# VHH binders against Twinfilin (twfA), part 11

Target 1, 335 residues: Twinfilin (twfA), of Dictyostelium discoideum (Social amoeba) (q869t1)
Amino acid sequence: MSHSSGIPASQELISAFGSANTGDVRLIKVVIKNDELVVDQKLNVQSDFETDLELAHSVLQKDSPCYILYKKDDKSIELTGYNWIFMFFVPDNAKVREKMTYAATRGNLKRELGASHFVDEIYSSNMNDFSKKGYQQHKLHQESEAPLTMEEQQRNDEKEQGLFVGGGGSGMHVHGISFPVDSDASTAVSNFINKKFNYIELSVNVDDEKIIFSSSSNIDIEAISSKISSTEPSFHFFRYSHQHEGENLDSIIYIYSCPDGSNGTKSAPVRKRMLFSSSKANVEQLVTSHNVKIDLKLEINSPSEISEESIINELHPPKVEEKKAFSKPSRPGRK
Key: E = the ipSAE of ESMFold2; O = the ipSAE of OpenDDE; V2 = 0.75 times the mean of E and O plus 0.25 times the DockQ between their complexes.

## First folded at step 4 (VHH)

Design s11 (from u11 with H99L Y102S S104T T108G P109D; framework vhh_7uia_1; at its last look DockQ between E and O 0.16; V2 from the best seeds 0.00; counts 0 for: pae E 14.0 > 2, grease 28.9 > 24.2, placed apart)
Fold by ESMFold2-Fast, scan of step 4:
Structure s11 (fold): chain B 335 residues (1-335), chain A 123 residues (1-123)
Amino acid sequence: as target 1 above (335 residues)
Amino acid sequence: QLQLVETGGGLVKPGGSLRLSCVVSGFTFSRYAMAWVRQAPGKELEWVSSISSSGGYTYYEDSVKGRFTISTDNAKNTLYLQMSSLKPEDTAVYYCARLKYSSTGWYGDFDYWGQGTQVTVSS
C-alpha cells in the first residue's frame, strides 16, 4: 500500500514540474544525487513534441541512468496542464547499484509528480530509443503487440517469478542486470543439489556486486530459524526430509529474509535491500537450472516467522472435509 | 514462404500522382508495422513512411509530409502509398518493408523487403 520509496523528489523538482506543466518547458532531466531526485536540466519548447524529441536524445549520457519528463503538445482532459511522457534511460554499462536505485525509484517519482500526467512511458537501455525515430518505433511497436504498460509488464514479471509466501514482492528489477556468482557459492549450490549438505546460505557482496557463499551444513528443521539473521537480508535453501500421509518426502524450501526494522532491529540500507530483493530470481535459478523443483518459497521479515509448524502448514495445508450444514432431525416417524 | 510484392511504379510528370501497392504473404499482416523506403540513384536508403498494424499511427519523412499518404487494407494483406504532387527528387526505387519484431530489442530495423518498384518523375 505504500507509495513512497526511500528517495524523495526535491522541492525544486516538484515546483519545476508544476511550472513546466502549464509553461514553456519541453523536458526536465531528473537524476538521483545525494539520495534525492533533482533537476539536472530543463529545456524549453522549440518545435512540435515529436521534433523536440531530439532534445531528449541530446541530454543523455552514455553510461549514466536518468529520467526525462517529456511534455506533449496535447492537454489533459481530466487534469490541469499537458499530457507527459515518462522516459527512463538505464544503460547496460551503468553500475549495478545505480541501475537498481533508479529502477526502484521510478514508481515513487511518478506518484510524487502525479502518475495521471504521464500518458505514455518509454523504458530503454538504448539511447536511440530517446529520439523522434525511437518514439515512432515505440508507438509502432505498442500497437503491433497490443502491448502492456511498463507497470503491467513489471506486475506480470513479478507474478511469473512466483508468489513468495510472506512479506510481499521484490519491488523493482532492471533489464540487463548481471549478478556474477562467486565460485564458492556455485560449489555450495552443487553440494546442496548432490545432497552433501541439506542447508546452504547465500548472500550478496554489495561492493563486488556478486552472489557469495555464507554457510553450509546439515541441520534439523528446528535449527532453521537460528540460521537466519535478524538484521541482514539473506537467502537460504533447506532440504526438509519428512513423512506425510505414509510417504517419505524431500521438500526443497527457498527462504528470502529481509528484516525491515519493524521489530526495533536495524534494517540494512535501502540500496542493499534492493540488491537482495532483485537477486531473488537469480538465486532461485542457481537451483532450478539443475532441474530441481522448489516446493516452497518463503519471504520473511523476521526469523520468528519460521517454525516447523509454519513450514508443515505451508507444505501440507490442513484439509477441511465438506460437511452438511446441519444434522438431520432425529425425530422418528413416517408418512 | 514470406513475400512482399510491390506494384504501381512508373513514369509520371512533376505534379502528378501515383499509387504504390504491396501485397504480403507468409505472415500475419495485422501483427506488423509496415514501411515504405526509397533509394534514389547513387544515394543511401531513405525512410519514407511507416504505419502501425491497425493503421492508428502513421509517420512520414518531412519532405513527403502532406504529399504522400500511407494506408493498409488488412483484409487484402496490402500496404499502399498514395503519392501526389510528385517532384523530380522523388525519383527512386520504392521498397515495401516489414518492421523487425523482437520481444527483447529495439525496433529500429527492417527484417524483410520487397524487390522494389521504380518511380521516375520527369518532364
Scores: ipSAE 0.006, ipTM 0.375, lowest interface PAE 11.2, mean pLDDT 78
Fold by ESMFold2, look of step 5:
Structure s11 (fold): chain B 335 residues (1-335), chain A 123 residues (1-123)
Amino acid sequence: as target 1 above (335 residues)
Amino acid sequence: QLQLVETGGGLVKPGGSLRLSCVVSGFTFSRYAMAWVRQAPGKELEWVSSISSSGGYTYYEDSVKGRFTISTDNAKNTLYLQMSSLKPEDTAVYYCARLKYSSTGWYGDFDYWGQGTQVTVSS
């Protein structure tokens, strides 16, 4: 399935960009309304390119995604008009469907306006990254050369050496965005919601940075542990049908597993662990956006942390008075 | 092992000059962007200046532009900050820091820091 959402650019937006490309417009804020890319704001040049970057910050709304088409001061050598920066703001606290729609629409917007106009791109969940300082850090990052395989060693070095004073100023912090969802994963969620399956496993494709489908089935609670990888991070949803205090319950259980090298597991590389950890809320919302309540959320480091006993103890903790003579089983971690 | 060591701080009169040095060991210096960050008494950390790994781009906070110059010497694995026309407002502990490479496509934070060197500008 395509990453594009099929949302077209409005005629107003195409016309506004064409005239701005040779005029005095500094930026165009673009949003999605009524399944169409539309102009939300236009601001004119007030100063030089770098000083005017504060205008980009000024048009952001803290909980709403948007695009900003930002004009530089230098002219294109191949095209009539100026070079542009494509900016994509997607705050972490935006609605999941909205974040996914904007992520899926990004490529089409650039294509419809002419991708060759955009000589740079800024993509962030932090409002402060859309500023003069944020731009400067973006350029420094683009020039940085660091082997990806050294990321794991750098984290270990930080822990072992302890040479750390504190972070820099505002706007230098890195935040993730929600990943788009593959069509097979969306179908699997629908099948789980519609009770075709009582178990699904989802994952993240690290190279494509999207949520993907791993497996689905109808299983008993005793089989969950065997479904959980001891080497790869993963997400699981399970519908646990059981009886408690005379009532039949269908408890929805969400499990994030991140093997850490304990209990016979292997720790995944730091980059992979960060990508999965950053996706926890997005994956949860795939189910909760369908008005489904999650009754238990677990974060575990090993499949051995999951058993019927451990799940029951988390869903229905023993009462202190009734359990004074009973030793508690080992519990999975809580968030 | 990885180490960042600042030197060159001290007491200077307003209008004076200092050169801060940061000697790096434990990583390939020329592969990372570097920065100077400062903390004035009772204030938060403030970014001062950054230099790209190639040395091709330098950036300065507006209040130090034209007065401070960041540079590197790859043969000595050393980052410099040449400070001139110093003002009492420049009084701070100055840290050298390494730009963190972001694997998520966002620009990075700073992941390694020195112990700092005190700069005091007073009459």
Scores: ipSAE 0.000, ipTM 0.366, lowest interface PAE 14.0, mean pLDDT 76
Fold by OpenDDE, look of step 5:
Parts: C-alpha cells; structure tokens; sequence
Structure s11 (fold): chain B 335 residues (1-335), chain A 123 residues (1-123)
C-alpha cells in the first residue's frame, strides 16, 4: 500500500466528484481542513466550458491556496464521465507551510480521484490565470516552443531528471517555496562537494522552516544503513567510490528517508512528512547547483532497504542477457 | 532587430474580404505563439485571434468566429488573418503581436507589436 504522503480526500469529496461526472456541477473547490481534503464550494454549469472559467476565478481567495476541479464539456473516451482540468492556485502571500502542504497533497488528490480524469492542469499564483483568457493563453503556451525562463528551464530539467526510484511522488516542485538553508548545512554541502566528507545528512527544522545540518563523516557503503533513522525523516548524500568493469567511479547517491510506520519503523507526523517531501527538490538543488550530477536517487522507508547490493544493482543494472532465441535447427530436409 | 510588419489593410465594403499579413524578422517565428489584436477609434484594445507556434491551437473572439481565419507560413515567417464577411464594426487598426511566454505570471502578455494596418469597412 504505497503510503500516500499527502492529505487524504474525504468521502464527501470523493462522492461529490463522482456525482459531478453525471450531474450539473461545473467545478468543485477543494481545500485542506483538519488534515483532510474537503469540498469548500460547488458551482453548476452556467454556460459553455470556456465561459464558465470565470467561475473558477470567482471562488478564489487572494490569500489562500486551493484546488479547483473543473469539468470540461467533452466526455472522456477512456473513462465514464467528463474530462476535467486540475487547477492549483497558490498565492504568493500564502504561508510557506500552507503552500508546501498543498503542493505535497496535489498528487495524492489526483490519484484518489483518478488521475486519468484530468486531461490538463493549471498551476498559478495569479488569480487572473483562472479565467477564459487565462486558459486560452495557457493552451497557447502549451503548444508553443517559446523560450523558457531560467527558472522554468530549471524546473523542466528537474522534471526530466529521474524521479526518485521507488517514490511515486510526482516531483512536487512547489514553485517559489524554498526553505532557507542554515549556514552549517551550506558548509556541510560545500565540504561534501570538496570531498572533505563523502557523507552528509541534512534535515528540516519544522519550527524554523529551515534546512539544517545533521551530520557529516567519511564512511563505507556498508555503514549507510546505520545512518538512516527508523523514526525521523532525513536527507542523505553519499559519494560512492567503487570499481565497475575495471573503471574507477565516484557515484553520487541522494537518499530521502521517510519512515511510514511499516517494517518496524515509526511514522512521523503527516505534516512533518509533507514538509520533508516538499523539500526533496530543494535539498537536491543544494548539491546540483555546484554542477554535481546525482547518479542515483532513492526514496526509502527503513534502513533495511539500503544495502551495497541494492545500490550496485541500481547503479549498474545487470545486463539482461538477451536470451538468444536458439534458432531451432532447421529440420534436415527429407530428401 | 525584432520587427513585425503588418500589411493588407484597406477600405472594403460590407460583406467584403481582406487578408492581412504580418512579416516577422529578428526571431525564430516557429517558436512563438502569435496574435492579432485590433483597436477601433475610441475603444479598448480587442483580442481578435491567436495561434500557437505549432499551429495546433487557434483562438477566435466570438465576434469574429466563423468569419476570420488565422494561419502561419513558417517558411515565410508570416502570420495571416483572412477576414471575410466584413462588417462596419470590424473597422480598426489591426496589430500583429508576439505572445510572451510565462508559466508563473499572467497569461496573455505580448512583448512585441507591429505598427498596425488600418482596416475600414464602409459602404
């Protein structure tokens, strides 16, 4: 059961969405209350799909994030019901914690409702983007190869850069939300980059909303499992110096550990897990910003998931010997 | 230097047709969404039509739907607006505009405009 690190959907929300596929509902505004995704508002169809986009704008609050499930006029070919647009509004002046919680929950909401229902997504901090004009421009941009800003390029690069192996989490890149990095953490990263240490552990101070330093050392690959907590989430960078096929390699391994209560671990509070999950990309950037490539990204629950063998197998997957289809010997021709 | 040059405007009778052209230089035409906008005397700027860089998506204002057709010729770096069944209310200066790309800001900004071409529909 992939422990969704996000806030769960209420039964009411699930039911509302189901009913909306056969009813007159145009949109459902979804918010997080009491650690649950709930229906805040529903609006019915008033006009065509594009015209009714103005309704999305009307339900937004300038200081509060929300999701809007927006029903299109066309029906799904693959699923029962209509096609939907997933809208995610995150105003700039919202609290960082709130932004992170919503960002971390986005994937979970889609999954719980059925990701295939959503044929498009709009993410913006600008209320005006949730309008007829906004949607049109969104579509124009999607179909255009216009130059990306540096930030957009970086985001795309991050998306293209391989998802954490094992973590179903769509790269929760919360646009613009980065925790400040403590000086000690920055120093630790520098020391890692400069090969003073081949291992560093970083964490998040939840109260201060900062990335902080935990530990640094020089260790062997066998010691990695012992560095991973079974009760607290953490980030690990390890430089693995090894030989493969006669070549000396230095592989950079990035590990996000988050206990979920399974396999003898203790689950951290949901909010804490969300904060850490949302910080994965930011923490990764601390190392990659120094032009260091991460060769392996792992997301694990427990220390038992890490071994030398598991790491080697991920770095150097065994060549699936193409079973040479034994050409059936040609039956000797009956003369 | 980036340039947008509109041509094809003129005087036409109601029910007539015109084809506007916008020749682009100074940037890779095929990478940008383009738009036609118009301004009638004493009125606000009106968005008329737009087209994605690929040509796969087009938009038309309700007032021009079914009458106007936007298209591109990438080989010629040219944006077109075929106008048919013209009405007096279509009288305006028509501008060619390049859509500014932004994923985090307001959608619908234009960063470059032509000088415009006058279209007058009068009996």
Amino acid sequence: as target 1 above (335 residues)
Amino acid sequence: QLQLVETGGGLVKPGGSLRLSCVVSGFTFSRYAMAWVRQAPGKELEWVSSISSSGGYTYYEDSVKGRFTISTDNAKNTLYLQMSSLKPEDTAVYYCARLKYSSTGWYGDFDYWGQGTQVTVSS
Scores: ipSAE 0.041, ipTM 0.585, lowest interface PAE 2.3, mean pLDDT 85
ESMFold2 (binder alone), look of step 5: mean pLDDT 81; pTM 0.829

Design s12 (from u11 with H99M K100G Y102H P109E; framework vhh_7uia_1)
Fold by ESMFold2-Fast, scan of step 4:
Structure s12 (fold): chain B 335 residues (1-335), chain A 123 residues (1-123)
Amino acid sequence: as target 1 above (335 residues)
Amino acid sequence: QLQLVETGGGLVKPGGSLRLSCVVSGFTFSRYAMAWVRQAPGKELEWVSSISSSGGYTYYEDSVKGRFTISTDNAKNTLYLQMSSLKPEDTAVYYCARMGYHSSGWYTEFDYWGQGTQVTVSS
């Protein structure tokens, strides 16, 4: 319906932003109340803009969308006041109608306040992105998003010698940080190697920096995605018994999952993701130290990336070389 | 081969200085953010510093701010950590790490690590 369109900024909001643009206000929290964009909170400058980002985090409510207009310490080239960051928080558990209304109103709010004042934007469902650490990650991300040239990508593909498929790299040539292993985790690995179970899940105890046991079972390939957390990083070993071209194969699949907040899922804290990422090689070594070959390594951000089809395609790429550039469909029963 | 190799660690007295180097190969160094991470004996991993791919943004853990400087030399594919006013609590194995290519929040993930270099600060 039309309820998500035509929502104007209040006169108070427009006036507050104009005054803040040359004054002592650090942030203005904006919400939709009734059919109007209104000032919910204003907080003054306490320190430098990066340190004050914790104020942005402090005004968020876990279940409620909002905009935060966040003032930087640098001024515009035109000297029309300070540069601002436009922040838009839309938690996944907010009501669908609220999420739609705030998304539809975002552009109007920027236009009414003057889009040129906003030199950066942070849009996230994760409260942690609205913090000093979140902003630092955002800036690192902006520079790291530069795509590799085709030649650089080919060099990386050739040199990695890693068998991880997905968003991450392989640690095979790079020795990571060594983690102690809990006895239950060692037992689970032995049970997997000895074919007592065709599936095991391992984790890391963040406080003890120790590889620990999570679960073990016998599963079908169709059940694998349901075993993987959508919110927490995890490690999985699966023995996929199948037939391919008349041969019976027992393929060992190593999965590292690290949810990154994509598609509205929560991401784990940076420290936890760092510990899991750095332990990938140590977890892999728990299996390879038994002189067992891992046939496929997968690095994923969501359980939805894992399917029987995707696993088969990675284990057994089609033998047919490059598709021809064009293939016309023909009409049945006509020449 | 994709490799990160740290050098420059050693024994130094409190108040001294050391320069750590990390030579990288197998990827386009200038396209990635890089980090230094340390682990003191019996302690957890502690992020020390990060630098953006352009070198335009540098970030430091509060305990090292003003004492450590992170920098890069793209021509030499080398990441540096200049350490000054060293304290006994800086004693740790220091790891060079590549920050993974971003895919929605993964820009802070460390996808490749070096072997580490030992820094010991004692009299």
Scores: ipSAE 0.000, ipTM 0.365, lowest interface PAE 11.6, mean pLDDT 77

Design s13 (from u11 with R98K H99Q K100P Y102S T108P P109D; framework vhh_7uia_1)
Fold by ESMFold2-Fast, scan of step 4:
Structure s13 (fold): chain B 335 residues (1-335), chain A 123 residues (1-123)
Amino acid sequence: as target 1 above (335 residues)
Amino acid sequence: QLQLVETGGGLVKPGGSLRLSCVVSGFTFSRYAMAWVRQAPGKELEWVSSISSSGGYTYYEDSVKGRFTISTDNAKNTLYLQMSSLKPEDTAVYYCAKQPYSSSGWYPDFDYWGQGTQVTVSS
């Protein structure tokens, strides 16, 4: 899961990234200074994207964490501007508090800049991973992962928005932790599946390590953020009935919230965060085991991350057409 | 498919030693920090130890410092926890966990977990 520190991006950083996304800047080095994410360095395109990776290596300081926003040479299919790589350098000998602060701030930075701009991520403690050679090793790692079968690829295409937006990694993984489910929680899931309620909230009892029931109701989308605690981790299922492009849709949304002390929230104790993170897949299975499809999975750190606009944008991403190439008009004859 | 598979658990007497192994597949774990987390019967999850992707930095919970050693074998894609001077209070299911970044820490930001392996310390 991703955590948020509440440290905001500076207005200069947001503006610099926007300009870089359509301009000639290759990389932006971002650091935390005076409790704000700021531009430390900007370097322009000098060569092709792989060759310019040596610029990323050159801006690293061996004992200091930083983020590098690195621009590729190819453009986004769905968004305006270029595809980017999000780089996070966390040296082993940096102070534990600094490592934690940068780790917790990573999610905020990506959200404020638009996570969809970043098609690849490199997280490393080794400066050599932020180089042309390092990137080639990164690609080998990606290519060595088990290939998807045709059926898995088809499922993945259909469920692209079904992956957790705020974190949780990619691919399949196996959990060894099996959580017992309280009878009230099982009843709430059944009531949700049978459309008695369009919203349910589930929790984990830390002492008993059981998935438990919190609340159930019928709500409008505008009420969803008010249902999410700013102080406690929680799980939410919501059936969003709406119209989109002339169709009536019932979209099932699964939200995992884990407050981290940002934006007026309070961070949960370490043990509680670990319990909720570990039970996340078990809670998902309570719904999917009934042959019910989850259309959107969201991982958030604050109720403020959930709005009608954010949900609609994740369910129905806006499409951007690239500017059509113009044929240069024939030059008019002179006098 | 990303998998973490723990082995090496068992029954051991107080003062004894045991080595846990976690075999990782589906990713190159030398790029990621790894951790051991345990859960005693009827108790909360407790972070035990973490190791950086380089293997150069290790971190331990105070109650296991000097008794446990975390290490990696990159050629075998395997994480180890060498446990010595075991106490009844070390009885727990031990889980291998992956962090999404290469630098380790006690901060609980884990994206993948193993099935766990049982360690029982009793006379």
Scores: ipSAE 0.011, ipTM 0.339, lowest interface PAE 9.5, mean pLDDT 78

Design s14 (from u11 with K100T Y102D T108S; framework vhh_7uia_1)
Fold by ESMFold2-Fast, scan of step 4:
Structure s14 (fold): chain B 335 residues (1-335), chain A 123 residues (1-123)
Amino acid sequence: as target 1 above (335 residues)
Amino acid sequence: QLQLVETGGGLVKPGGSLRLSCVVSGFTFSRYAMAWVRQAPGKELEWVSSISSSGGYTYYEDSVKGRFTISTDNAKNTLYLQMSSLKPEDTAVYYCARHTYDSSGWYSPFDYWGQGTQVTVSS
């Protein structure tokens, strides 16, 4: 369902953040070590959150990227625990590979810890921005900008969501880069389209930057999860023959899997993940160029996200009668 | 319709300058980190530069640092790459790319690319 950077948070980090969210820890410094996000340092609350920002400055190393999870003094309105600031320090003199790895991992770290806990973000190459004075300048700049109204924000979010989920067997996202396709991969696609196989797996050769063939077979839906690697990114096409509301359907499912190591295993290198993500539209075109409609497109981080139930629910969402949503007042002044 | 269109490529002598532009449509430009990626004939894709969604933070491949400048104009939905002190090694097709669904990601895997614009540095 989701696409991530491929470096998972350690269980110790997840546990440490959970404890810090209701406890006495002010900041957690997070670094990437052995392809995993780990706790480097924890510092306890000493004063108010603005004064304690000097602690954030104190844990920075001038030539090493890091994340700092910084706890505020105010509590979340909707979630249990405190509001947090997500800090990302990326110094100019750090190695390009290291900068790329940290930047690619940022979104996944927030997602794994719960993005809603982070009410503010500070990204900078300047150590001085991670200080009380730096934070005050950050807030001043936020206040000086004319914010979008909630309605304008919602409209933009809806438009972007429509583009992001963009499905359809005719017409594709503008991808620009055309990846060469090996002859055996083209043959596998033809065999899939001609119904010789109901399942094929395609991959990308990182050295040659070519779409290559991995496997083809006839499988039942129960076997689909077992075909997907938990450690390597991959592309899958499956023709799901089934009955729905008295009709016999052949639904074509396109799966892009990009494991992030969240199950404790090592993830693929960042460059490999970038190449696979960049080629997903090219891979889709290998099927849709034959005027074949893709009925369902899935992006997943783990084979565990795929099941017969999840596929059926995505293909045939349950029709629910609208019930009046009950929303308890969560905004100040509304009762 | 989601679209990225690069312009500004061409022939230039070593030591020369070029400005590449990428006009985007179909999404809220100011919410996505954007990148330039290049590919020389017969060589691998090489990331060149990225700019944060706010435009406040930029990153460069070591070989282009100090010579190239990435910038955005949100009012024009345009990403730029100002290239100076160009070298024969900079000869490549240059692609404008959008970082994945996370609007704050910089080097996250790319999900959309432009058609590319050819830059040739030769005497």
Scores: ipSAE 0.000, ipTM 0.223, lowest interface PAE 13.8, mean pLDDT 76

Design s15 (from u11 with S103D S104T Y112H; framework vhh_7uia_1)
Fold by ESMFold2-Fast, scan of step 4:
Structure s15 (fold): chain B 335 residues (1-335), chain A 123 residues (1-123)
Amino acid sequence: as target 1 above (335 residues)
Amino acid sequence: QLQLVETGGGLVKPGGSLRLSCVVSGFTFSRYAMAWVRQAPGKELEWVSSISSSGGYTYYEDSVKGRFTISTDNAKNTLYLQMSSLKPEDTAVYYCARHKYYDTGWYTPFDHWGQGTQVTVSS
């Protein structure tokens, strides 16, 4: 059977949301108090919904999880009232039980308020994602030029649920967990984004479950394979500055390496390999959260899989001439 | 000293059944959520199933729902995975894992793992 946290929405919250849905309230901050979902704050419309996103940022508390029900300016076609964004802030340093309680309660809150009112969702441990800039980044990552396939939709659902896995369990994947980031690792990422270094290596401290800094430098593409351990899992970001067909390009390459011993090399203990594998999406987010696109993602089991040739072939696949001419049918063969 | 020891892996034909067992020692079993995680050849680690510390809540990956059943025997400090209607795609090394956090299956961090047991589904 399915189970919920058992934490209900207060009658005040239900009434406040109903009134806000057709009224002047822009956001409602919701917290869990005395085993009940309650209204913590309400702020009225000040400007357009994107500009007002700074109000969402302003009500966050660094160490405390919360939900923000954020009203858009467009009205629902199917329902009475406005379209809303469901926001869930869950800081890395919050108590584990508190994070679990909020994650388990998310589904119940949406259900009691009417899930169809929420046309978008933002889940993050980073306060900066609850801002105008953060929302623009969110929209860029959601963009699709065509309807998503079932597989693509499932992948996006998994990505969106990547910080936590809730009730129902089918979305719980080891690659969805989030670890705190050491200040040295955050500094290394910033230095990479600001082009101080064209290469950084990050790791995981398995005892502390933290993403940590390993190295940073400026290297040529020929040196990349020599930077990757043949025995330990690791994460690498490389900015490949090059010319292709007369254009100067800066391509960002993300490499996850996990030696598994299948090619005869020594491998790290199973626990370490699993923790690194589960962190690869979180490590990716450290760069993509800066409005930076990763041009190539590589997963390898050996440094020997990385070469200038393999990288160029993945970034710039060889052109193949494609002809869409209809051929006349061949004469029918003899019986 | 913490130990998780898996048994029950082996070769089985498609449509067959197999039961994996994980005996744990060195901690109070009933205080932790437990999981099964698998890795197929050449593929990423994949969470399969979790069970709450009470045994009252179970969670499954979509591809195994209705075919696999996770359970515990607290008196024996043993976690089970009953696998039925096995498919070639279920071929993997299966690991027993302890969730890092007390009394929850909601969060995926694991702090202790078994050595793994090989399950091969082929005709």
Scores: ipSAE 0.000, ipTM 0.196, lowest interface PAE 14.1, mean pLDDT 76

Design s16 (from u11 with R98K K100S S103R Y107S; framework vhh_7uia_1)
Fold by ESMFold2-Fast, scan of step 4:
Structure s16 (fold): chain B 335 residues (1-335), chain A 123 residues (1-123)
Amino acid sequence: as target 1 above (335 residues)
Amino acid sequence: QLQLVETGGGLVKPGGSLRLSCVVSGFTFSRYAMAWVRQAPGKELEWVSSISSSGGYTYYEDSVKGRFTISTDNAKNTLYLQMSSLKPEDTAVYYCAKHSYYRSGWSTPFDYWGQGTQVTVSS
């Protein structure tokens, strides 16, 4: 959901990855060129995947960020083709703008190629971490502290954010900076809770460090993406009235948008983005303090990530049955 | 309960040094990128420094680069900011912040900030 920029993958990259997933390619080096994710280099399988990690090391340039899509030797249980490692190299001496752009684009690249192909991720400023020895150290670290999926991380964030003070007023106890809320913003939240409006937008006044009101209206789900700025971070609450499996549902959707300069538009400065991101819990509390459940929390970098289809898929994901590894009974020889 | 507790602030003379500590609880420290942010009286929040969840890279605001060092001790669930060559302009409340996503870099949004610790640089 988050991590993405508006920088798209080239058709060559999408095609190259698709072909590589069942072919002879071991790694694809990806760089950002002319506001597009492009193939910089492709190297073929030479040995086993751990030995071939030296190929990943060999394509790194000490001053330049890049992504390396690294193919393993084992195949996916769920998807056609191989499991991959997503590698992201961000050298300390790279330009701040490049580091920010690559960091923001990381999630978008994974999504466009299919995040489920990537069973592991290596993220480092040290070229030595992109080697057989570095991979072994990475695995040792993972064993001591099990990695979390995006879904597991979201569940942890929800648990942490769901705590309430217990007394009257304000609701949740906030760790650290508590931002005051403008009266117009409080009024907008009340109007949303009381169903006067099915949509509201809130913002932060960075000079006053205050949560403020932007807009309120009644919209259809098709209009939601048009309400979200492509250049400024923002917070949105939408009540989605719909039918699912014979039930009439009013689902409350909380959207945090943090644009990253897609299509040549200006992205907000790091300080502004940090202020908005640290306000996510405060903004959420404005609704949850009324004992109202938020059914879906989304973090996006572009209005284009929001559609009726994407919202329905997040609210009502297709039933993918968790399959326990089934031990195939050995076939006894008949004599 | 998620907690970020800063300590180590105080009054120091120009040219002096201080080490700030941030003890984290309620989550596995090494899974999250961490940052230091400061706010001088009457001024906007200023990002100071960040460290990746792997500890593999660090980032600094230009005004503190070469003077401040961010580091972590994963065994102690503690984030540090070693400050040297302190200037009156460094006077501020210093906050530590937790990134909301596993293995994300310094540019990724943060959800929680500590209560802050006051640093005063004055003769």
Scores: ipSAE 0.000, ipTM 0.213, lowest interface PAE 14.2, mean pLDDT 74

